# VHH binders against q9uj72: the designs that were tried, part 18

Target 1, 324 residues: q9uj72
Amino acid sequence: MFCGDYVQGTIFPAPNFNPIMDAQMLGGALQGFDCDKDMLINILTQRCNAQRMMIAEAYQSMYGRDLIGDMREQLSDHFKDVMAGLMYPPPLYDAHELWHAMKGVGTDENCLIEILASRTNGEIFQMREAYCLQYSNNLQEDIYSETSGHFRDTLMNLVQGTREEGYTDPAMAAQDAMVLWEACQQKTGEHKTMLQMILCNKSYQQLRLVFQEFQNISGQDMVDAINECYDGYFQELLVAIVLCVRDKPAYFAYRLYSAIHDFGFHNKTVIRILIARSEIDLLTIRKRYKERYGKSLFHDIRNFASGHYKKALLAICAGDAEDY

## First folded at step 3 (VHH)

Design E4 (framework vhh_8dlx_2)
Fold by ESMFold2-Fast, scan of step 3:
Structure E4 (fold): chain B 324 residues (1-324), chain A 122 residues (1-122)
Amino acid sequence: as target 1 above (324 residues)
Amino acid sequence: EVQLVESGGGVVQPGRSLRLSCAASGFTFDDYAMHWVRQAPGKGLEWIGNIYKSGRTFYNPSLKSLVTISRDDSTNTLYLQMNSLRAEDTAIYYCAKGRSYYDFWSGYPDYWGKGTLVTVSS
């Protein structure tokens, strides 16, 4: 596997977009006695998020009604979660997912890991603002209250959104690799802090050099070393950071495979990743998924999901693919 | 080759009714959702409604009491019944086939006929 910087989503801005006509079709789908779920899928999965916002505005202007409210009234279960999820601007969707990860029954640490380990500085900043506006709570304070230990310290660093960007320093990479090697051998609180500071604060390009130097001095892959030396959510978070640095689409492919095949079949994770990555790199995620696991994401969704829920996920997964 | 041919347009007096037809060929008509869309002079496209393979119909909420869509799969024909015609119903009326994609045969209108002109005037 090698890291390419070219990535591609599955959902693109629709050409010849007509938000008025789209709003009329959605009005027909939602405002009558019967609900046209197929039309909801056909429109909302084939428009980018900015276009969905324009449709919602046209719907409100034309009918005096809230599109998301009408969908929540007419839809149920996971299908409702998919359709409503598509209507969130990306920062609000991240905020929504983080809120429910912390304010539901227990804490969904894997959701916290996935979002905070994978988002860019800009995405983190926008997510923090959206969270405060939507929930009247500070995201950092809620993370602090719901987590503990070095896991908490690492999440608190990531949520600052202050990762270095730009030029690399090979000499510093060699030094940082030695620090990581010592941290894996000693495993003290101070070493865990140094490890966290390096993985959370250095640029992705710099960390790729650090991981190469680490393999040179240790004879071991960075992920393998972390898996042998640490445990719990701290280990999972560190691994997530390393995997995102190396190949972020491959990380999401791994998360999707786990969500679909692991005990319990985690619907929320599948929905979240498909929606959040649809306009970024979901097509690249599909490619990594098939390369790694031998079967397509499309095939596994067909086996996992049913009904309109299945149709919606397949439409997002395939995106603008008329022959799919 | 997909073909959609609208007919039944013309000049009609306000308050009267009119039925438009659309003859479909070149595809398995009974598998697809079908739509009616219109465009008044100098205005944008306005979706009228659709009909699924099952016969289920959905209408623009602004038009639902004024129109009825039906289909005859034995003759590959789509119909639009309009009642209580108004001057603002003057438009070119288009028959459209829903797009097929992924795991079903219904979709957003993407193949359109040439249209038939309806003029409502005294």
Scores: ipSAE 0.724, ipTM 0.915, lowest interface PAE 1.2, mean pLDDT 89

Design E5 (framework vhh_8dlx_2)
Fold by ESMFold2-Fast, scan of step 3:
Order: sequence, then C-alpha cells, then structure tokens
Structure E5 (fold): chain B 324 residues (1-324), chain A 122 residues (1-122)
Amino acid sequence: as target 1 above (324 residues)
Amino acid sequence: EVQLVESGGGVVQPGRSLRLSCAASGFTFDDYAMHWVRQAPGKGLEWIGNIYHSGKTFYNPSLKSLVTISRDDSTNTLYLQMNSLRAEDTAIYYCAKGRSYYDFWSGYPDYWGKGTLVTVSS
C-alpha cells in the first residue's frame, strides 16, 4: 500500500472480496440472541478499511441498519471498542480519538501527543476536515481551549500541517543544530519557541541531519538533551517528535510497550495504535518491538488480554507467535 | 485433501420441502464450522447460514426461519432443511468449510464444494 521509506502493515485487501456475503454473515452474527463474536473477528480483521466500508454500505442497503450502531449495541467493553474502531475511515478514527481525548473526564495529553506528533501533513489536513464534519467543532480551537503554554503552542503548530517536505540542506542543518544547542543551554520562552519551530516545521530528512549535527557539537543525543533540559507534556511532545523523525515504527513500539506494561494497562492506546497502524506499518512496529524488548507484541498481548478481545487484537497483529 | 460433496438437489414444486446433504472428507469435520451458500441464476452469492462444532447456528436474517442447518459428526455430514420453497429459491447450493483456528478465530468460509442445483418450478 505505502510508497517511500519501506514499512509494512499487517492487514491487506482480501482477494475475491464479496461485501454482500460478508454483510449477510455479519447480519446473522449480530441479529441473533447470541452474538457470533468469532465471525465478527474473522471478517473485520481480514478486510482492509476500504472493504469494511463497502461491507457497512451493503449491510445498510440490505437491512436498513447501521453496522457500527448494531455492534455498539450488542458488544461491550474493549472488544466493542476494537470492532467499532475498525469501522472508521482513518481520518475519522483520528478525529474520534482526539475528540474523546479532549471531551472526556480531563484531557488525555498522551493521545494528543501520539496523533499530532506522528501524522503527516496530508493526514493532519484530512483529520481536521473529519473532525469538523463529525463534531461541528474546529479541531484547532478545541486543542487551544484544552491545552496551555508551550505545549499548546507546539500542538497548534503541528495541527497546521505545514511541515516542510523535500530536499535536505546540510549547512542549514548545522545552523539549526546550533540553535537547538543554545535552546538547551538557555531554556527561555523564546528558545522554547525556536526549538518547537524547528522540530515542527523542518522535514523529517532535514531533522535527521540536524540531530546528527546536534550530537557532533553537543556530544549528546537529542532525546537525552531534551529529557535533561525540559519537563512535563512539552518535553514528552518534543521527545515524541524526535522519535517519530528517527524511526516512527519504533516510536509506536515504545508507546505499545508502555501502554501494555503501565499500571492499569492502557487498553485504549493499544487498540488505537493497532487499528491506526494496521495498514501502514504495524508489521514493522512488531519487528521494532521484538528487537527492543526481547519478546513479541503477540506474546505480550496474549498475556495481558483475554477472551474475544484478545482474539481480535491478535488477529489485527496477524501473528509473530515464535515466543510460544 | 479437503473434499466437500453436495447432494439432494433436483426439481421440486413450490411450497414443498427439500433436504440437502454435504459429505465432508480430508479434514477433522467435528472441529470446523460449516456453511451453506447459494447462487441464483444471474445473481451473486447469498450466505444462508452456518453451524459451529458446538451445534450453534446462525442464519441470514433475510431467510425468516425458512431453513434449518444441522450436522452429524459421526458421518461427517452437513444438512440444509428448506421449507416452503419458492421460485426465488432456485439456485446452486454450496457447502463450505469454515476457517477454524481453535486458538484465535473460526467460522469464515475458505473451502467450497462444487454445488448442487435446486430448481423450484410450478
């Protein structure tokens, strides 16, 4: 599916796809007194998102009912969140996650960081449109009202979707590295502004050169410098940007590891990343996860999840059971 | 080698009942969910229903209790009982083996028989 830097997802378009028959099987699964959860998993995790949209249209056409609504009514807990989540087009799913990060009890700053630090210009533009259409609210205005300080300023920059793309400039990279080094020494409000403008606006290829030059002049890794010099959600957002620039699949592997092993097992983060990355780079995320943590993502999901919820997550993950 | 052989088709008058059979071989029949699917002339595939190893059944909501699916694991045979047959039930009827992963997921059809023709004529 993806062109550019080589990454692989775990979910691909099904061959010999029949959305009418799939919709009929889902109708049978959801309209009985007992829900056929295994059939939901078998169909929805083995179709790409475009195919799931065609199934939903066929379901509506044949039964006059909303597939997502019927699943929300018949299913519960985390399994409901997985099945319903698979039914969202990617921009709308990002919008959905951002809305609930801001409109629930408190603000889920880690969700804001994860989505806004990792999405491309095109993805940002599409999620802004989806958010406005779905919620009749402006995403930029909601971010502004729910956040503050340099954290807000950085998110407001990212949500503009104006990151540079294209060629690299080694001379400019050396200059930008000096600016970042000074920002780490001085730590004034103006230096924080300069730092966020570089990290939010330069291309990924350019930033990789900047980080290399920063290490040459400072003797320190960019992430280590940020961790030493800054704190709070501003620090976490800057670190997320750097990690995404260096290796976006490795960033998501880090997020998954933290979500699974944190006290309270942050299920919503695991669900969001598996669904959002399933057609982009989830196979690459699996490889980074195992390389970094010694055990597979499959193994860790199996140990922390149970029942049909576990089956659904493992089906999206699509294997890597060598730890058995 | 998975083999599914449907039988019991033929010409039947409207309002009558008919029972189709499917003989399965080449796999452990009692471990797998089984499906019935049909295709009317000039139409697409229509899923009729399935039956799990447990005997639990699920049906296409559009069939309104006109069919019953059952299985006999001792003879590796799947059955489809059809009542109150209409001209619209004229189709090739296929038996299909469900994809069955004991540990993770089961039920979706992945191997099909060659089908048996049912013609409902007045």
Scores: ipSAE 0.658, ipTM 0.893, lowest interface PAE 1.5, mean pLDDT 89

Design E6 (framework vhh_8dlx_2)
Fold by ESMFold2-Fast, scan of step 3:
Structure E6 (fold): chain B 324 residues (1-324), chain A 122 residues (1-122)
Amino acid sequence: as target 1 above (324 residues)
Amino acid sequence: EVQLVESGGGVVQPGRSLRLSCAASGFTFDDYAMHWVRQAPGKGLEWIGRIYTSGRTFYNPSLKSLVTISRDDSTNTLYLQMNSLRAEDTAIYYCAKGRSYYDFWSGYPDYWGKGTLVTVSS
């Protein structure tokens, strides 16, 4: 292939797919008193999301029952979250995660940052429609009401889904780099606005040129400059944007490493990233994780998770069997 | 390498019982979950059930306790007991091996026998 940013997932469409037989096996797993958790893992982690949707349709047609509902009834804890999560179409899963990040006790700002800083224009648009369909609420209004300050303003920009695409202009990149440099020196509200407008609205290709020019004029890496000049969730959001522009799989590897090595193991973040990235770039994320941290993602999941939950996460991650 | 040989099929009268056997070779039988699957004339594949290495069983809900799966690890043999046979039970019955027990993706049908024909007719 001729792609400089070639990425690869861990879950692919299954060959010789039979949704009727898969639905029958899931019926056997879920519709009795005893639950066949290994069957759930073996089928659902070995099918792409489109195939899981076809299985759910076959299940409904044959048994008059909702597959997700039966799983929620039979399963518990994080294992339930993994299995149910696999059954969401990607835009609905993003909407689901954003809703739960904002509703309930407190706000999960790291979830808002992860999703809104990493999704493409198309993914943002589909996510907004899914959110409205599922929750009868406007995603933009909920972000506005749950957040504040420059953090809010930056998220509100990202959720518009209006990032420029494809075009590059080296002269404009030099000018934008100078604006970013001044913003790091002055740190006023106006400079924070200019900085977020550049990072949220310029194309990824353009921003890579901007970051190169910034290093040439400032003598600093863009992430290092942001870390010295800003703080709080605003700083974390700006850093997330820069990291996604440079190497989105490496950003997710960083997020996974942080989630796994923080006290308590942040289950929701691990589950979300593994599911959301399984068909996009999770294999590339695994490669970045090992390159940067010296241990495999598989090894770290094995050490922190247990039971069928562990088996499910490892199956989605796909196997370095030697590291098991 | 892997070989599964089904036997015990034939013509049987409605209301009777029948036991099918599957002789396994070429792998460590007691390390794998085993399946029975059938295909009626002109229809798709229908999963009957699975038996774990522990002997624990799971069945297609549509078969409503009409079948029992068992295994004898000392003889590398899988069994399907069918009771109260009906005309709609006419099918080719396949024995299938699950994936590796030590693989986190274990249990799904991977290798299939050639099948044995069961005809239920009066």
Scores: ipSAE 0.610, ipTM 0.874, lowest interface PAE 1.9, mean pLDDT 89

Design E7 (framework vhh_8dlx_2)
Fold by ESMFold2-Fast, scan of step 3:
Structure E7 (fold): chain B 324 residues (1-324), chain A 122 residues (1-122)
Amino acid sequence: as target 1 above (324 residues)
Amino acid sequence: EVQLVESGGGVVQPGRSLRLSCAASGFTFDDYAMHWVRQAPGKGLEWIGYIYHSGRTFYNPSLKSLVTISRDDSTNTLYLQMNSLRAEDTAIYYCAKGRSYYDFWSGYPDYWGKGTLVTVSS
């Protein structure tokens, strides 16, 4: 009876929430030479983001200090990134990750792909506003200046946040599938433009019909066809769009699996996905991960991370007896 | 079953010191972090501090110089030493058990005593 639209996170609003007491305990944990990292984990991973914002307000009101700033001063390495990351409202966290993907050393194209291919129109609009407010820069202009070619053109389309959200048209789906098949055979700039316009602009419901029609006429899966016909970040971006359309939690499971098994643990990607998806669909991501890869996300994190960093990631993941 | 019994409260004059005790039973005391929390009349809960099984202590920054928390695992007893008492210290003082140190939720209070009243009068 389950149609695939029902998703679950791992972090929920805490019952009997007391932001004043939480702020006092965090103040105690951050004072002195030996920071109480266990208390930081236990409080911040067991409150939803809205509650963490209330704790930060209480902390500032009582102590005249910024909680995020105090954590950055007292903590180090990846553990610092996890604790600080939990303190961002979601649109601001997306903006923060995109800024550092473009304004750091080099460009983190995989971060751009992950965020821009997976976010809804509403999330994109909120992210653009947060980016402008936080960095006094236009997100669209920064993407344009940091990227190039058809990869740039595709990202520029996605960042507009103008994907259709309407009724399906089976006849148009058949036509669009033929266009995609021709694009895979011809591979010209015009065909890349048509491919991009279909994948970026049609609704998810419409694209699911297009992908089914594509398989019927080509005898090939849409992802397999893209992988055979294209390369580079353009290919990776197109694949990300298709995977998000089909099953967004499965896309994030794929991203986590790749990050964990790419020559050791790709910390930045694991941290970003666990935090960003914790209140949306991280429980569903855990289920897809185990179904597809045979090992639980909990098991893989436990094998690659250590110390308080490991404890924090596992607390966000919220592994139970089934996930051991 | 978990039981926590606070004692040592009463009327005390400003500027004096007072030591509160909490007798614990019904659990393996030396495996748990223990808390002191107070509530002044008409005010919300104010966290004072906690002590881990190891003896490590953490305090509310507003109270750090005024209180000391200690424990005696041989007698299952938690202590709160308060110095230079002021009228503002008038409150019901609660002993609370944290989650197990070996648990992901270690530290945060989950069981509370009934409290002991401290009145500082001038």
Scores: ipSAE 0.686, ipTM 0.901, lowest interface PAE 1.4, mean pLDDT 89

Design E8 (framework vhh_8dlx_2)
Fold by ESMFold2-Fast, scan of step 3:
Structure E8 (fold): chain B 324 residues (1-324), chain A 122 residues (1-122)
Amino acid sequence: as target 1 above (324 residues)
Amino acid sequence: EVQLVESGGGVVQPGRSLRLSCAASGFTFDDYAMHWVRQAPGKGLEWIGHIYHSGRTFYNPSLKSLVTISRDDSTNTLYLQMNSLRAEDTAIYYCAKGRSYYDFWSGYPDYWGKGTLVTVSS
C-alpha cells in the first residue's frame, strides 16, 4: 500500500526534546580525550533529523564548533559513516551518496540504481538542488559523464523527476503492455527506448495496470521477462523500477538482504538504506524482510556487525530479533 | 521503586568548594550510568556530566575544569565536587539515572531526583 498507516519508519520526533541539553552531552562526548560513543548513539538515533539539525545549531551556538566536524575528527570507520550520515538532511544525504558513487574508485552503479529508481519527483528535485549547492556540479551532467548507453538514458530520464502522478487509463495500460511485450521480443535500441520511457514516466498506479496487462498478454511476470531479455546494469535498473512500483519497502528489504549476504557485508549500502528510510518506511521494510527471508533484519545485522557500529545500526533498525 | 535523594545543598560563599551527594535505591546502582544536571532560576536545564558503571566520566565542556563526578557503589552514592563557586552556580542540582530499558543502549537521563538548592551568595 502506497498511502497511510501501512508505511512507517523507526525514528520519530522525541516528545520532550531539549536541544541545548542534548548538545551539552554531545560536547562532553566529543570534546575530551575519551569519546562517549554510547551517548552519541543514545542521542542521535533517538531524535528525528529536524531535531538533530537543532542540536547541531545549539552545539555551534554554545561551543563555536561544528558538530559534524567534531564527529568526523573523533570517530573512525563505519561508525563515523553512520553518525555523520544521521546529520544530513535527506536530500543532502542522497546527494552525498550519489557524489561518492560517481567520484570514488570506479562508479557504484548499484547506488545510482537504488537512489534514482526509488525516489519520488519531489525527492529527485530536492536532491538535484542539494547536489548543485554542495558540489557546484549538476547531478544530471555527472550522471551523463559517468554512465553510458541505455543505462545512462534511463538514469537521465529518472533524474528529471517528471514521473506522472495520480493518473490511470486502462486502455493506455493495455497499449503500453503491448509495447513492452514487443520490446522483449525485438530488443532493438528503439524498443529499449520505448521500454524505459514507459517505466520511467508512467505513474505507479498506471504501471501496476500495465504489469497486469503484460502478464495477461505474455504469460510472464514483468521481472522475469526483463531478466530473460536484457542484461547488465540496464536490466538491473529496469528490475529495480518494477520492484519499487510493486512494493518499495520490499525492494529495500531485497537490497538489504543482498548487501548483507551476497559476497560479504556491503556496509555502505546497509548504512545508506537504514538512515535514508528510518523516517519513511524502515518499519515496513523490517516486516517485508522477515516475511521473505524468515530471519529478522535485527538478527542479520547483529550477526554481521560488531561494536558500537552494530549498536548504532540496531538502534536505527529498532525492535529486537523476535519482534517481526 | 526507584528513589534518588540529593543532599549537601545550602548557602555557600563565592570562591568556596562544595560536595553534593545523591543516595540511590530501588535499582541495581552499580549497573547504571549516573548524571548531574542543574537548573538556575528562570533558566533551562544544564547538563553537568555523568559517570558510567565503569567509573568513566564525561563533562559539559563549559564546566570540565570546575567539577568532578565520582561514585561509591558500596553505598549506592553519587557525588558532585564543585570548586571555585560563583554566583552563576546558584541552581537546583538534580541527580539523574539513565533509561530503564538497556544501560548498554541508554546512558541518557530519564529519572530525576527532587533536587537540592545551592545558593552562592555573600
Scores: ipSAE 0.730, ipTM 0.906, lowest interface PAE 1.2, mean pLDDT 89

Design E9 (framework vhh_8dlx_2)
Fold by ESMFold2-Fast, scan of step 3:
Structure E9 (fold): chain B 324 residues (1-324), chain A 122 residues (1-122)
Amino acid sequence: as target 1 above (324 residues)
Amino acid sequence: EVQLVESGGGVVQPGRSLRLSCAASGFTFDDYAMHWVRQAPGKGLEWIGNIYHSGRTFYAPSLKSLVTISRDDSTNTLYLQMNSLRAEDTAIYYCAKGRSYYDFWSGYPDYWGKGTLVTVSS
């Protein structure tokens, strides 16, 4: 008997919350000669996003100043990105990250993959509205203009937010598995279209059955088959969808591990995942990370980052894999 | 365990100065940031300022010119010096201990004294 997957975030609403007193402490931290970065971390990482919005309103009411603006003026580099990122409502933060992934020199395809492959129908809808409101552009049009080929077609499907929910059909799962197997053998444009339609439109529960049937028919894991049969960002996007369907927290653990241990160290990805997942499943991500990689996310962040940036990321992470 | 005892409150005339003390025990005082917070009758809590283990001080913008926070680590005592007292300074004044400065979540007040009443009246 299943009552659904149990996931946990690391940031919760603070008890006995006083936004006026928090705003006064932030005023003292930001409006003096010295910046109290430790106080900034202690307050903003220990309040949920809704409470941070109330603090910003209290700050504006009391001082006639914009909290985000004052932080951008006083802070620098990655620490600034973390503190400013915490001040975004989640749909607007996703919209912000997607805008910056597409506008400028080149495209951050890995950011597009991460967000569009992992978000629910509701999150996609809210993100599209936030993007339009903030940038006066259609998210769908910008994705179309910035991407191409089957990668574009797959992203365009995901951004519709029309995935089936709560549906399972074992007979259809067997049929869809045969279609996926044929797609891996033939690799035509039509087969790529059929493959993306199945992965983008079937419910997570249905796709888990499809992947099981695929392994029974092909003798091969779905991820291994995709990696063998396809390449480029289309392959990476398909793999991301499969990983999210199987275990979304494990997908984010994989993304964090890659960002931290890659030669270039992709700070934007670490910041984005920690903030975006802090109130959803970051505690579960911490557990998957240690299970898969042997060392905790906390340990790796501690070794990767430095200064107040490190302190802020560790505060969002909120302890080692064994802590609660 | 942790104990904070405020003293020095009382009735004072407008325009005068007053110094409050907070005696701390039950923890390594010189490792922690310390705060002053007040509550005027019928009003919410108002943060006054803090002082870190290093001696660095931060103050609420509205109070910066009116108060000074200091500490004596040899006697485990925190001080709040208030100058040019106004009727609006009438409040219960609380001493508060921050989290350990060696901790990631250091600086925010997490333990409070019982308070001392200051009445500014002619």
Scores: ipSAE 0.561, ipTM 0.857, lowest interface PAE 2.3, mean pLDDT 89

Design P1 (framework vhh_7nfr_2)
Fold by ESMFold2-Fast, scan of step 3:
Structure P1 (fold): chain B 324 residues (1-324), chain A 122 residues (1-122)
Amino acid sequence: as target 1 above (324 residues)
Amino acid sequence: QVQLQESGGGLVQPGGSLRLSCAASGFTFDDYAMSWVRQAPGEGREWVSSISYSGGRTYYADSVKGRFTIARDNVKNTLYLLMDSLKSDDTAVYYCAKGTWYYDSRGYLDYWGQGTQVTVSS
């Protein structure tokens, strides 16, 4: 389903911004016998990321200390993860999440899928640079060493950041749809390679035409066909690409719903998506969430999170989806 | 509203068989993956099996592979779990769960039934 190019975030630049005053208020909040967590929430969730970076610089100048480090020392649990997460520039936050997905116990393949399937060419390029600067390792090399098979090949294609942009070609879409249909029938290594090349390299507008032609030829939805033909993380990655092409905010709504209603409530995924999407399309994600699941994201967060952690997540969401 | 109603649980001897059913209503059943999840006394929830929207893909926890079969009837809007060679360790409340999309719903579940008790005696 085509959703257009119109999307909205929940966090915007604050008017009359004063980074020195904000740094002073945060310093006061962190220096008490107990930490003033409400002050941290009120300031950090109501500034855009660029403004948070200016606050961190003012904090360093004023106190000779690192704001992120001080917050990590004074805060704990998931609230710490939210507050610290807000302090990363977006490419560095993506790099941070990918590093921890690969350097923990095993590999967090769902984190790799979510980030690499959803990011634009520009975002991929910037996160690769941030990863190298922060960790002194190449993102591509770490992905290669931590993954295998067609899953690895697909991630290696996505991490190049070379997706086509621009004009659509309906005749090519019909040809590509035939290739995808044959890939589902034959399932050879060559067909898997052609499928990867189409899904990773064609523009989103082109792929929407391809998916429509595929349904006309096969009588089956592209996601359904992938589910019948493939398995494991390769299947999950291909499906994530299709969902992002179809409606990226709806993909993130699905990921949030899954994380909130997973057996253990997957806090890291909820935190990552809310922060990463706050200035891009989180308002649109809220709308898709309510449309698809019948409950607002605000309602579900209130039911599964508690304390200052809950307050912080709700503040990032910026209001109640019930307001629609 | 979405409703999931399990049935077919009960008391069975080790090595025996049971067939669980889950009647689904309030949504387009054949658009979603479905799962079975169990909870043994004193333990957390354990994913057992998932089936894709069409029935073309099935997935099983290592503890039940070769013994359990998941199936669905999209005409009757019913999910099944066929349990063979039951062991005392299979004693649990079994929940039918709806996925949020077309494939493996493990970790992607939005609606749950009230559960059906399976007890493997002796």
Scores: ipSAE 0.000, ipTM 0.134, lowest interface PAE 20.2, mean pLDDT 85

Design P2 (framework vhh_7nfr_2)
Fold by ESMFold2-Fast, scan of step 3:
Structure P2 (fold): chain B 324 residues (1-324), chain A 122 residues (1-122)
Amino acid sequence: as target 1 above (324 residues)
Amino acid sequence: QVQLQESGGGLVQPGGSLRLSCAASGFTFSKYAMSWVRQAPGEGREWVSSISRSGGRTYYADSVKGRFTIARDNVKNTLYLLMDSLKSDDTAVYYCAKGSYYDFWSGYLDYWGQGTQVTVSS
C-alpha cells in the first residue's frame, strides 16, 4: 500500500527548449483560415509553466501582442479555457479560478473549498498577492462578502495561510480528538468554532494523529462523524480538509471522479485540477484514480470529452487507458 | 479475534438479484463504518459501497449506484448488500471490510475470510 509523501506530476521541463522557435510556431498556428489546434496542443502541453512564460515573452517581443489574448480571441469553448489556463503562473491561476468562482454566474462554493482546503501556506500567500495584483481587490474581503456563517469563518481561517508546521505531540492529539468528539455530539456554534480551529490550524502530521485518536475514542471515522453531525458547505469544507490531510492526491482523484460522474462532466473542475496539479502530483492522482475506481482517468476523459478539447486534456494527463 | 464472514453469493442470470450478508464478530460492530469491496479475476480491488456506524450515511460506486443498496443491523451485527439488476461486469468475489468509503480511498480498509463469489452469466 503506498500512502507516501513522494508525488509526481505529468509535465516536466522540455529538453533543448527554444522559446523563440515555439513562439513563432504558435504565431503561425493562430493565423490563417483555420487555427492549427494540434500545434497549440503539441507545444503548450509539452512545456512546463516556466517555459510557457518564456514563450509568452518571446511572442510579445516578436508580434507585439499578448499570447493569452490572441488565443482567447481565436479559440472557443472549453478548448479555449484549457489553452488559456496553461498560460497562467500557478498563483495567478488559483486567483483567476477564485475570482470567477465568486464573480461569475452564482458562487462556486466547491471551487472555493477545493483551492482553499488543498493549498499550502506558501501557495495561499502567493495567491492572495496575485489576486490583489490582478483584480485590485483583497481575496479575504471578497470571500467574506460572498459567503456566510461557519463556512465563511472556516474559509477566512484557511486564507490566512497560518497552518502549523513541524513536530507532533501525541498528548495534544488525544486532547484535540476529545474536543472533536464533543463537537460532533453538542454541535453548538462554539463547538463548530473549536472544530474549525483544530482542522485549519494543526499541522497535517498532527491531524493524522488526531484522526487516529478520534477513531479510538468514538469508534468512527472522522469523515463519517462530520457527515453525520454537520451539513451544507461547512460539512463539505471540513471533509475536504480531512481528505487532504489523509491523502491529497486521493482527494483530487475523488474530485475528478465526482466532476466526471456525479452530475455529468463538470468541465471547469476537470480543467482546473489537470492544469493546477500537472507539475505537482497529477501522476500520483492518476494512480489513485485507477486504484479507487477501477478505470483510468484517461479512459473516463476519452469517454466524456471530444475533439481538440479531448486531445488537450489527454495530453496534460500524459498516460494511456491500459496503464492509467 | 476480529472476523467477518460473508455469505449469499452464487450463480445468477443477468437482470437477477442477490442479497449478500456479512456476520461480524470480535469487535463492537455498531461503532464502526463498514464497506463492501469486490475483486474480479485478474483485477485489483474495487470499492463498492460503504455505510456509516448508525446507517445514516451511505456511499456507492457509480457503477452500482441505483442498483445496489447497503444496509446494516447493529442488533444482529450483520452488514447487507442488496444487488438488483445484476450485470456480467458484477462478477467478482465480494468482501466485507471494516472501515468507511474514505478509509478505502486512503488504503486502510481491513477485511477477512474468503469472501463470497458472485457469478452473473447467461
Scores: ipSAE 0.000, ipTM 0.373, lowest interface PAE 12.0, mean pLDDT 86

